# Ledger of designs, part 79: VH-VL binders against q9h9l3

Target 1, 176 residues: q9h9l3
Amino acid sequence: PRKMVAIDCEMVGTGPKGHVSSLARCSIVNYNGDVLYDEYILPPCHIVDYRTRWSGIRKQHMVNATPFKIARGQILKILTGKIVVGHAIHNDFKALQYFHPKSLTRDTSHIPPLNRKADCPENATMSLKHLTKKLLNRDIQVGKSGHSSVEDAQATMELYKLVEVEWEEHLARNPP

## First folded at step 3 (VH-VL)

Design Fm26 (framework fv_fezakinumab)
Fold by ESMFold2-Fast, scan of step 3:
Structure Fm26 (fold): chain C 176 residues (1-176), chain A 126 residues (1-126), chain B 111 residues (1-111)
Amino acid sequence: as target 1 above (176 residues)
Amino acid sequence: QVQLVQSGAEVKKPGASVKVSCKASGYTFTGYYMHWVRQAPGQGLEWVGWINPNSGGTFYAQKFRGRVTMTRDTSISTAYMELSRLRSDDTAVYYCARESRYYYGSGSYYDWFDPWGRGTLVTVSS
Amino acid sequence: QAVLTQPPSVSGAPGQRVTISCTGSSSNIGAGYDVHWYQQLPGTAPKLLIYGNSNRPSGVPDRFSGSKSGTSASLAITGLQAEDEADYYCQSYDSSLSGWVFGGGTQLTVL
């Protein structure tokens, strides 16, 4: 199959007053939406704010979570050499302290044809929730108990597949 | 002493399901991924998939998706692999193996399989 | 089909040197993923012989050594002994499959 995966990460607050975003969960799915990786991750710094409303992370998830350094190595083995799809993916890469080549990166928050299909301005940054509702007629990130990074990664892959042919053609003609 | 003890040999008919167990001892069961690898008689090693005993998360090789299910029970440090809709070419020794890691230098690690269980022979015959 | 290519057999006399190759591609060994080697004695489970391209676990004699270059890896056995008669498997990670891959195995015969 395709050498393509989708990623979504959840972050908790560390550092002064919880203002630093640290990786606390990562989900990676393949082209068909099958889960390749889904782990709770223990930040190396004290967690000040779980940000549970958005992250879905609670103290119990941290008890046996994989230490950041180990999890990072596992995740990078999956991502390296693949086309990686994400939504506002620079945040995920920042949390991973990782650089992925632009030529192999696909950010569904910055694909003009995808916004066009959703009847949104091409240069606007639309939320994953909005694009998924408009284009897939599916509600994600519902309720107040936090987001599912698996659900988000799966939605992100499905969104990319809607524009894959035309966007890959565009990138072939206009290499990043 | 780190040890993986597997369940005994199974004989199944085509179309049946088999569930193989792997009991870990001598280390923190939830600290290491568990892999399943099979070997048909006289053939080579074939990777089936892994389970994270801590989270219950799993990943399966494409060939086995839809037929294999990996689970674990942390209270008895035991991992399970269930394979359904068995065919005669599923006849093989099924091994569990721990993914061992050492974190070295700037965050790189090595991810090899050690130790291995002794294997469970599954024979599928009509 | 095995993803990594090994010769199906090699042979040598006691005291000789044999080398077993493991050839991969750009999605595994060529992408920089480590190569590990396992020894399988007749009727037994595989045992770790070499990890991380060239490291020996405790109990493995120094006559076993591993190396890696480009898309290939090699296992060298010097001072060949009758007890070395076994099947040898290389293993790596494949990024396109998002999983572990093995070589087809090499049967070593000590003449």
Scores: ipSAE 0.000, ipTM 0.465, lowest interface PAE 18.7, mean pLDDT 86

Design Fm27 (framework fv_fezakinumab)
Fold by ESMFold2-Fast, scan of step 3:
Structure Fm27 (fold): chain C 176 residues (1-176), chain A 126 residues (1-126), chain B 111 residues (1-111)
Amino acid sequence: as target 1 above (176 residues)
Amino acid sequence: QVQLVQSGAEVKKPGASVKVSCKASGYTFTDYYMHWVRQAPGQGLEWVGWINPDSGGTFYAQKFRGRVTMTRDTSISTAYMELSRLRSDDTAVYYCARESRYYYGSGSYYDWFDPWGRGTLVTVSS
Amino acid sequence: QAVLTQPPSVSGAPGQRVTISCTGSSSNIGAGYDVHWYQQLPGTAPKLLIYDNSNRPSGVPDRFSGSKSGTSASLAITGLQAEDEADYYCQSYDSSLSGYVFGGGTQLTVL
């Protein structure tokens, strides 16, 4: 029985033409949805595109932001040894420049029973917004102000809890 | 219903310019990058470049730099690609295609194209 | 010249399995960039078939599957049907070009 957390990151565009997704906010919640970490993070490179409609990040948030190297250390300290739940979590791990063991990773965008409960094809990759609306009857990621990574992490944990018993049994029989 | 509707076929003489349009509907136009991809008759797909409809920022494949210009008009949700100094080997179907993005965080590595417009045939001949 | 290498053609009989390879380099697939696949039926625009190496959009049958290893990716089609006759293109991103790259395309003939 390992401890379980859910993570969601917000990224901004850096590098040539803003093509590089760089970490600009990270939220981590525990099993009950309580916030363990929520910080704005300053990328080491110049921000070309704040991607505000998705990230919710504005220049004002960078004023007191934790530098990437420091934030990364803090975040990895929380994630190490825990079961980490996320939605398309490979994007979060890429932004963190981090490898988390597959055996301790739960990606709600790749859990067939979750799609089945939502009346979606089992092998389709469904958005967090869609699954949350179908299964929790809740609208998230609404409007132009950008996503709340806290809200997204909380929704992700709640979605996983709907299939937790079934999926953990599946993983015990079919290790990654 | 997400759709990309492109302008009709064009016939141009060598040395002329052509401007192709791509009208988006069914989604927020400024939330997704728009790409242009061409396909010469009987040939494969060739990436031309992208435009960020929100900022107006653009990036072009090296082969087309100096000859291509991408613009957009947010009031009518329309993207444009203009190719100048046309030669016969520019004869191709030109597609616009939306770059898909993950709906959480600031997005993903800008990756795949969905949906695609039906294409605009540009024929360059004397 | 296409940056990603695909066989120009593959063929199979109805019910059979075919695979289409997509070979890249250290600046694209080998650098960890994801591979996406498009199906182009004669006279039509390309349509997304597989994204992020192995994921299917809604409406794409599970007999289409994708995989990626090292500098290469592969599209597998099982239970071939006549309507699968089309051109197939792989696509990725190349860091040295700072741009998107396609394979040369593979024409699938269902015999």
Scores: ipSAE 0.011, ipTM 0.515, lowest interface PAE 9.4, mean pLDDT 86

Design Fm28 (framework fv_fezakinumab)
Fold by OpenDDE, second read of step 4:
Structure Fm28 (fold): chain C 176 residues (1-176), chain A 126 residues (1-126), chain B 111 residues (1-111)
Amino acid sequence: as target 1 above (176 residues)
Amino acid sequence: QVQLVQSGAEVKKPGASVKVSCKASGYTFTDYYMHWVRQAPGQGLEWVGWINPDSGGTFYAQKFRGRVTMTRDTSISTAYMELSRLRSDDTAVYYCARESRYYYKSGSYYDWFDPWGRGTLVTVSS
Amino acid sequence: QAVLTQPPSVSGAPGQRVTISCTGSSSNIGAGYDVHWYQQLPGTAPKLLIYGNSNRPSGVPDRFSGSKSGTSASLAITGLQAEDEADYYCQSYDSSLSGYVFGGGTQLTVL
């Protein structure tokens, strides 16, 4: 089995006017798309904006949510030593307040061969939704219910798999 | 008014450690990330890392990992940056800067630094 | 040696228009990360000048403007004034470095 996982996080707004993005859900899937982790997470600060339309997070989800400190510990245990795949993954790592080695990080928002495969400019920033539709012919993040972090994590993994061989070779020749 | 007050200038020997403080006022200290940026004499700005004052979580630039430790005391709204095993090329003005940000509906956000402390000169010389 | 490249210096006469370029790469500006600009007057701390590519915070006159395209950003100053003499830094985020990055800084001299 591959030592690779994909992660996607949903954030809510905390702090003044909800300007601080705080982790409220985290989903991790393995190479096959199996869910390893999927929990609602309670931020340490009061939630001002659930950003439900995009995050899918509602107040009811926070009632029994896992406290951030506990969730962070659980998540880090899963990520440690793994190749972690994500889309614009710097946001996820920041929300987790966690540093993952560059050599073990894969950001599908910055893989030129992936964009090329999708007939997009190599240096353009493409959304996960767009890439998924273009390359996997699958619709994600539809409707008004907000994102599904599990769905997004799975899509991210599938996208990376399309360019895995080429990109891994590139990274081997050009280590971060 | 939002204000960041930093500790005074430091003079250290190579191999020593320095701890710079940054006291925040005019806003809720724990609601904003705090960044540290340094500037060697006559040189540009270099990002060191950030701390979440609420949780104590940190994220350091790779260059400083293993030598830098960022902490905070929420009771006095003060952030600290400690740099160990000092070298002459660590001579710089060290700034604390509050993170400001805006976010898109997608959940993506971008951060800038505002405001900045006045800086703390750390001189490393034998 | 900075991740973002700026001209070391620019100059202009009072009333003129000057531009400061900030050239990045596919892992920062080209990846869609916003660019921010800071003004540093001699002997002072940096001050926010432009955030989010083109937004001015309160107190910054409209003769300062920012733009971003491709892998580069630009700061434009119209109606140059003596008080504008300072160092200017662009800032963004780099995914390959997993960190915030600055330009090398540009010294603006008002002739």
Scores: ipSAE 0.022, ipTM 0.561, lowest interface PAE 4.7, mean pLDDT 92
Fold by ESMFold2-Fast, scan of step 3:
Structure Fm28 (fold): chain C 176 residues (1-176), chain A 126 residues (1-126), chain B 111 residues (1-111)
Amino acid sequence: as target 1 above (176 residues)
Amino acid sequence: QVQLVQSGAEVKKPGASVKVSCKASGYTFTDYYMHWVRQAPGQGLEWVGWINPDSGGTFYAQKFRGRVTMTRDTSISTAYMELSRLRSDDTAVYYCARESRYYYKSGSYYDWFDPWGRGTLVTVSS
Amino acid sequence: QAVLTQPPSVSGAPGQRVTISCTGSSSNIGAGYDVHWYQQLPGTAPKLLIYGNSNRPSGVPDRFSGSKSGTSASLAITGLQAEDEADYYCQSYDSSLSGYVFGGGTQLTVL
């Protein structure tokens, strides 16, 4: 059976007005929530907006951060051939400049059974914080000093495990 | 509630300048970028530029560079757009609009225009 | 000229479904920038209808939905009503212009 990992990335703003989301941290956990990867990553472009309220990234984290090209290679080695779980994961893949096959991608922001369990509209994109509080009775992303991508990746894996059997059966009958 | 109140309609001759105001209320004026968008009669929306009310920094669409100037006065929570050397094809409704952002997580933000002012009609004719 | 391409008009009968396309390029929608939609009723300022490709602000009925694929986005309106007669605009960001871009607008007529 294929290995499964969960990923969560933190991005900072680069480019004009900080509009470009550039990878600045990546955390990957295995099925049991053990950390496989967690590094601060130095974007190749000047950081205009650290987005610290959400990213938790500060200038000091960039001092010994892994350069983007090297981090990308390490991350892709872990993701390739595995089922990758994430929340709004298209943003993470975009920041990684990476294409992951749809058949091996699980996005907890777009799994109707998860929203149904949380008494939310199936067609809505719900935040990781809301789904985690509703379904796991845990508070994540607390305070104003930024999110922990490790905590987010762990929560994302646990959310997926709540619907894994049902959703994998659905995907087997309705391949993406 | 959040509100953007624009100055009244203006009639100008070709070659003149016009200065439109947009007074913000119901939120912290310096926390949000302000955009200007125009719409010629029967035509579509055209983005003019933005101002950061905190820093006073601006950026203008290529078409308007050299003719448009955006400023603000933080003491009265008011943004201004001045367009010079007016031509008849500058006749349009000029809107101010607040840039709203939602950060879903650090790598996911949506920036859109909400709310909008009611618009200021600028007519350029002889 | 508008940077994003929309059909100038669409029409439908009450209760039917219409879709409005918004076609961009590799420097805007194709670069992954989000698409937002605005509704403009006659004589009024534009009003936010959809943000971030598919999200509805409070007060917008679920008859309105947005999607994005490749270099294009689409606004779908189901259960069409007479009050939906309006101009609809898509909007995104363009990295080559370092600026915001709008579609040319689509006039919806309810027959």
Scores: ipSAE 0.018, ipTM 0.559, lowest interface PAE 5.6, mean pLDDT 88

Design Fm29 (framework fv_fezakinumab)
Fold by ESMFold2-Fast, scan of step 3:
Structure Fm29 (fold): chain C 176 residues (1-176), chain A 126 residues (1-126), chain B 111 residues (1-111)
Amino acid sequence: as target 1 above (176 residues)
Amino acid sequence: QVQLVQSGAEVKKPGASVKVSCKASGYTFTGYYMHWVRQAPGQGLEWVGWINPNSGGTFYAQKFRGRVTMTRDTSISTAYMELSRLRSDDTAVYYCARDSEYYYRSGSYYDYFDYWGRGTLVTVSS
Amino acid sequence: QAVLTQPPSVSGAPGQRVTISCTGSSSNIGAGYDVHWYQQLPGTAPKLLIYGNSNRPSGVPDRFSGSKSGTSASLAITGLQAEDEADYYCQSYDSSLSGYVFGGGTQLTVL
């Protein structure tokens, strides 16, 4: 069986008006929710907007943060050959400038059975916060101090575990 | 209601500097980026740059870098654009214009200019 | 030269339909950036007419509509009225310039 991990990244705004999302923190947890990786990451571009309300990142976190190139190498070593679970995970892979095989990728924002269990339209993109509250009876991303990427990665893994058996069977029958 | 009130017309000699003001009212000044756009007589619109009134951060179009400076004063909800080393081809109406949304709050990275000042005519002549 | 291409002029009779094109490239409209339209009456500041490709601000009549396909956008004006005589500008964002770009403008004459 392949090993499974969950990932969640925080991005800051770089480029004009801070419109570009650049990786500034990455958390990776194993199947049981134990932390395998959690580092602040220094973007190669000037940070225009820390997006602290959502990212939880402040200027002080960039002091001694791991440079992007080094962090990317560390992260990719953890992800390679594993089933990677995330929520709207294409954003995380884009920020990492990384291609992960579709056959080994699980996106909890695009799993129809998960939405069905939450009494949501199967093809709607529901937030991680909403799905976690409905299905796990847990509040995440609480307050204005920003999101915890560790908390988000842990919630994402637990959500996937609710549909793992039926979804893996679906994927075996309908390979991506 | 949302209003952007700009300073009056200016006549300058080549080599001088001009500073145009834009006083905002009717909304939270620090919640929206402010852009500057110019229009030479009988010509089209040209984007100059933006300022984030919350942080004071700025970004300028490449053509104006080294000659333009944008600032703001949050105590009076006023944005400023200063253009130095003026040339005759800097003669234009200079507009301030409010960005549609603060970048991360909109969820959209495709800005438009929803409210415009009435413009300040800057004439550069010897 | 303007980054986005518009016809310099267009004309129509009252009650007719006109369409104004706005052509970009892969670094702006083709990259997925929205197109917005502004109306500028003689001697006035530009006014937002259409935003986000096809949305109308409050107070803009539904005879103004916008669309986008590939690297181009279009502004359609139906039921032309004399008061529509103005300059029209499209605007987007360009990733290669890291800046906001305008079309050269189209002067609409109502005959």
Scores: ipSAE 0.005, ipTM 0.508, lowest interface PAE 12.1, mean pLDDT 86

Design Fm3 (framework fv_fezakinumab)
Fold by ESMFold2-Fast, scan of step 3:
Structure Fm3 (fold): chain C 176 residues (1-176), chain A 126 residues (1-126), chain B 111 residues (1-111)
Amino acid sequence: as target 1 above (176 residues)
Amino acid sequence: QVQLVQSGAEVKKPGASVKVSCKASGYTFTGYYMHWVRQAPGQGLEWVGWINPNSGGTFYAQKFRGRVTMTRDTSISTAYMELSRLRSDDTAVYYCARESRYYYGRGSYYDWFDPWGRGTLVTVSS
Amino acid sequence: QAVLTQPPSVSGAPGQRVTISCTGSSSNIGAGYDVHWYQQLPGTAPKLLIYGNSNRPSGVPDRFSGSKSGTSASLAITGLQAEDEADYYCQSYDSSLSGYVFGGGTQLTVL
């Protein structure tokens, strides 16, 4: 078994006009796609905009949600020392207020061979939905009820597996 | 030897359009993306966009969308950048630069700009 | 404004060591994108100096080295020479802009 996980987070709007993005859900899956963590997270500030169309989060999910400080501690225990895979993962780390070592970070929005396999420009940022449809022939983020962070984390891990051997070899030759 | 030869200096009035050329030689023109980068007098470098000479596909920085058009002619290995509705603050040296990659085994790459053309000065004055 | 932050100037005497910093954010250097460095001599086009954080192209002396940590990168020049007097630019990619970004440039003066 690999010492590797994939993560996807959902954010809600807090602060004036809901312009601040605050963590409201986090899903973590292992190499095989099994769920290790999936919790709704209560931001410390009043939620102004649930952004439900994208986040899938509704007021009912906040009733028994884990407070941010506690959730962050739980999440960091899972991520520490592991290779962490994500898509545009800087957004997830920002919401977690966390720095993960670059040498252990894999961002499927910045893996040139993955874009190459999808017939996309190698240095362009492609959406998770597009790459998953193109390379896995699978539709994710379907409908207007919001995204599933579990589904997104699972798709992200599967995308990484398509280039894992090639990309790990590249990183071994060119350490970040 | 790999070379990028750019067209000569241009002087334009506000509201006009300018088209700069970049002729490639010494490598397979369709094998590498071509970027355009500008530099206003005494200022830093600013990325404008890229063209894939093989497909003709383009991508532009948000600031220039709607005003810039990049094209190429594969028969003469030449890339073009046209900037319309010129303003005085468009005065700059415009460079073309080839996107280079370090291949690591199975197609993995890091992208940088090498070589660069010598630049084309575009002056926009009334 | 430049997306990556560099000091506007640095100076050193011949034979000394100088370092030029390049500070980014979570959407570029912090997201794992490589940093490349270009040297621009007065009146000339930029020339590749360092690619992929720390690699030197052929013809660039080992007095020039690059490194990267977290959201920042640095260019080190040892054994400073008069001909090193130039502007230096860092460059990376920014995922939020979906585009290439440059530092504001650093003018090196050899005293």
Scores: ipSAE 0.000, ipTM 0.449, lowest interface PAE 20.3, mean pLDDT 86

Design Fm30 (framework fv_fezakinumab)
Fold by ESMFold2-Fast, scan of step 3:
Structure Fm30 (fold): chain C 176 residues (1-176), chain A 126 residues (1-126), chain B 111 residues (1-111)
Amino acid sequence: as target 1 above (176 residues)
Amino acid sequence: QVQLVQSGAEVKKPGASVKVSCKASGYTFTGYYMHWVRQAPGQGLEWVGWINPNSGGTFYAQKFRGRVTMTRDTSISTAYMELSRLRSDDTAVYYCAREGDYYFGSKSYYEAFDIWGRGTLVTVSS
Amino acid sequence: QAVLTQPPSVSGAPGQRVTISCTGSSSNIGAGYDVHWYQQLPGTAPKLLIYGNSNRPSGVPDRFSGSKSGTSASLAITGLQAEDEADYYCQSYDSSLSGYVFGGGTQLTVL
């Protein structure tokens, strides 16, 4: 198996008017879709807006959540040195206060061959839900309010696998 | 293709109730939030509220709380908006609109309305 | 009154550039919420024109573009055409209202 993982984070609103996105859940899966990490994470600042519609996070999830500093250490140990796949992954890294090398980062929202397979404009930013439905014939982000970061990470890995060979060849010829 | 087909025009007297329907086709009805937006003649767009067709959960704009009720019937992929105690200033075209699922950099709480019904004119007059 | 402020009208000649502003506050655009733009042709339902500040749905030509800065957003239309004559609405989310808000609308007249 490749040294490759997929990540998806959920954020809640902190700071004035809840405009700051703070990490509140992180899921990481391996190449085969097995869960390596999935924890609710307690932000160091007061949560102003749970953004439950999208995050799926409620006050009850914070009771036994892992403090941010501890969770960040655990997550970074899993990500360091691996190829990390995500969808619009820059925001996940921002919430983790982490810089992952571009050469080891794969963002399924910015892979032109993937959009081409989905009959979408190559340089458009398409939602994970849309790409998963078009290419995997699977509905995600359905059910109770909010997204499942495990489901999203699994879908993201499966999407990347559809273009892995051609995209890795492209990156070898055109390093980031 | 994705379509939202709304019920026909209604004429009501002040104090009555109106129930507008919105039938979805071409996508998984329970996978997307449905919004209701109204537009009085010659005026702008005004958001009324949303329903999650999967859970039946709703949220209404403050102005309409106590008078609006949103429901759905998953067996026929149809959403409903009922507005009670109608006043003449409720005269408007009422639109249903699907909230598109644009994952755009973060787990965001702001989504565009990507598919709209053609609207239902509700006229409230004595 | 609309929560987001737009000019009530704007006009231009074919081939020109017009810009429509959308001014919000610290609880909506200023809080970082995305701005979406809708085009409403006479007698029709609104149609999504720009989502997420600057992205175009399939079929929307690149002469339409969006931007956001601080508490305001702008829709730019270059190479203006007669068929662009319509009402344009901006939209965002407002945290103080916990709801969606629209601008008052801008009527574009192509001279």
Scores: ipSAE 0.014, ipTM 0.547, lowest interface PAE 7.4, mean pLDDT 87

Design Fm31 (framework fv_fezakinumab)
Fold by ESMFold2-Fast, scan of step 3:
Structure Fm31 (fold): chain C 176 residues (1-176), chain A 124 residues (1-124), chain B 111 residues (1-111)
Amino acid sequence: as target 1 above (176 residues)
Amino acid sequence: QVQLVQSGAEVKKPGASVKVSCKASGYTFTGYYMHWVRQAPGQGLEWVGWINPNSGGTFYAQKFRGRVTMTRDTSISTAYMELSRLRSDDTAVYYCARDLYYWGSGSYDYFDYWGRGTLVTVSS
Amino acid sequence: QAVLTQPPSVSGAPGQRVTISCTGSSSNIGAGYDVHWYQQLPGTAPKLLIYGNSNRPSGVPDRFSGSKSGTSASLAITGLQAEDEADYYCQSYDSSLSGYVFGGGTQLTVL
């Protein structure tokens, strides 16, 4: 069987008025929540807005950060051929400038059984914080000093595990 | 109706400890963070820290680390703030306040309901 | 001292408009953190007046409005009434302090 990992990325603002989201941190965990990768990443463009409130990233983190091109190569070696779990994962793939096959992608923001278990509308896009609180009785993204991508990746994997058997059976009957 | 009922006024000597309580009712106690904010006589508001009543996790403002301890008892929906090694400049009204967060497009961490305050006087 | 700067006092006559400013820095309001406002009547606990820059809780009249621009926020009160006499506090979050911060408070006097 294919191995499964969960990913969460933090982005900073680059480009005009900081409107472009550029990768600045990536965390990847295995099925059991053990960290496989966690690095600060230096964008190739000037950082206009650290978005510290959400990203947790400050100028000090960029001093020893891995350049984007090198980090991207490391990350893609981990993701290639694996089932990749994320929340609103299209944002992470966009920041990585990467296409991951839909058949190997699991997005916890778009899994109807997960919303059902949380007593939420099946077609709604629920936040990771809300689903984690409702289903795991755990608070993540606490305070305003920024999110931990390790914490988010771990929570995302645990959420997926709640519906894994049901959802994998569904995908086998209804391939994407 | 949401209510936060705090313990009565305290008078303490310098070097003593004080423990203030905040009993919540009218909502699910473990669903919301509880903050502590103080106000010295004639002065402004100063944030002390928060506790997550569900997990027991806490976070304290830098100024109070090492002197403040926040706890809760979920069986009686009560949060506690204990401040040790009291000084005269700890004289203040201490408020508990509920942190409202919204699951939608953002978290608006702000204080939607406040207790009526507990006056702590530190004098020799 | 307070991290966010407010004028210590403002005054107006009944029926007039007053504005209370709240000035921050790049680590708080300038970093995009929301601004909330509290009203404190003499001898009482603070009460939430405005949250998330411009939203009113149930029971707060539309005479009260909030706005935010750059590193600053403002509370506007129109149609001043005697019962509006109170201290007003702005509140945000500061990433460099990793904590919640308040303005020094503004005493509103209705003349």
Scores: ipSAE 0.000, ipTM 0.475, lowest interface PAE 15.5, mean pLDDT 86

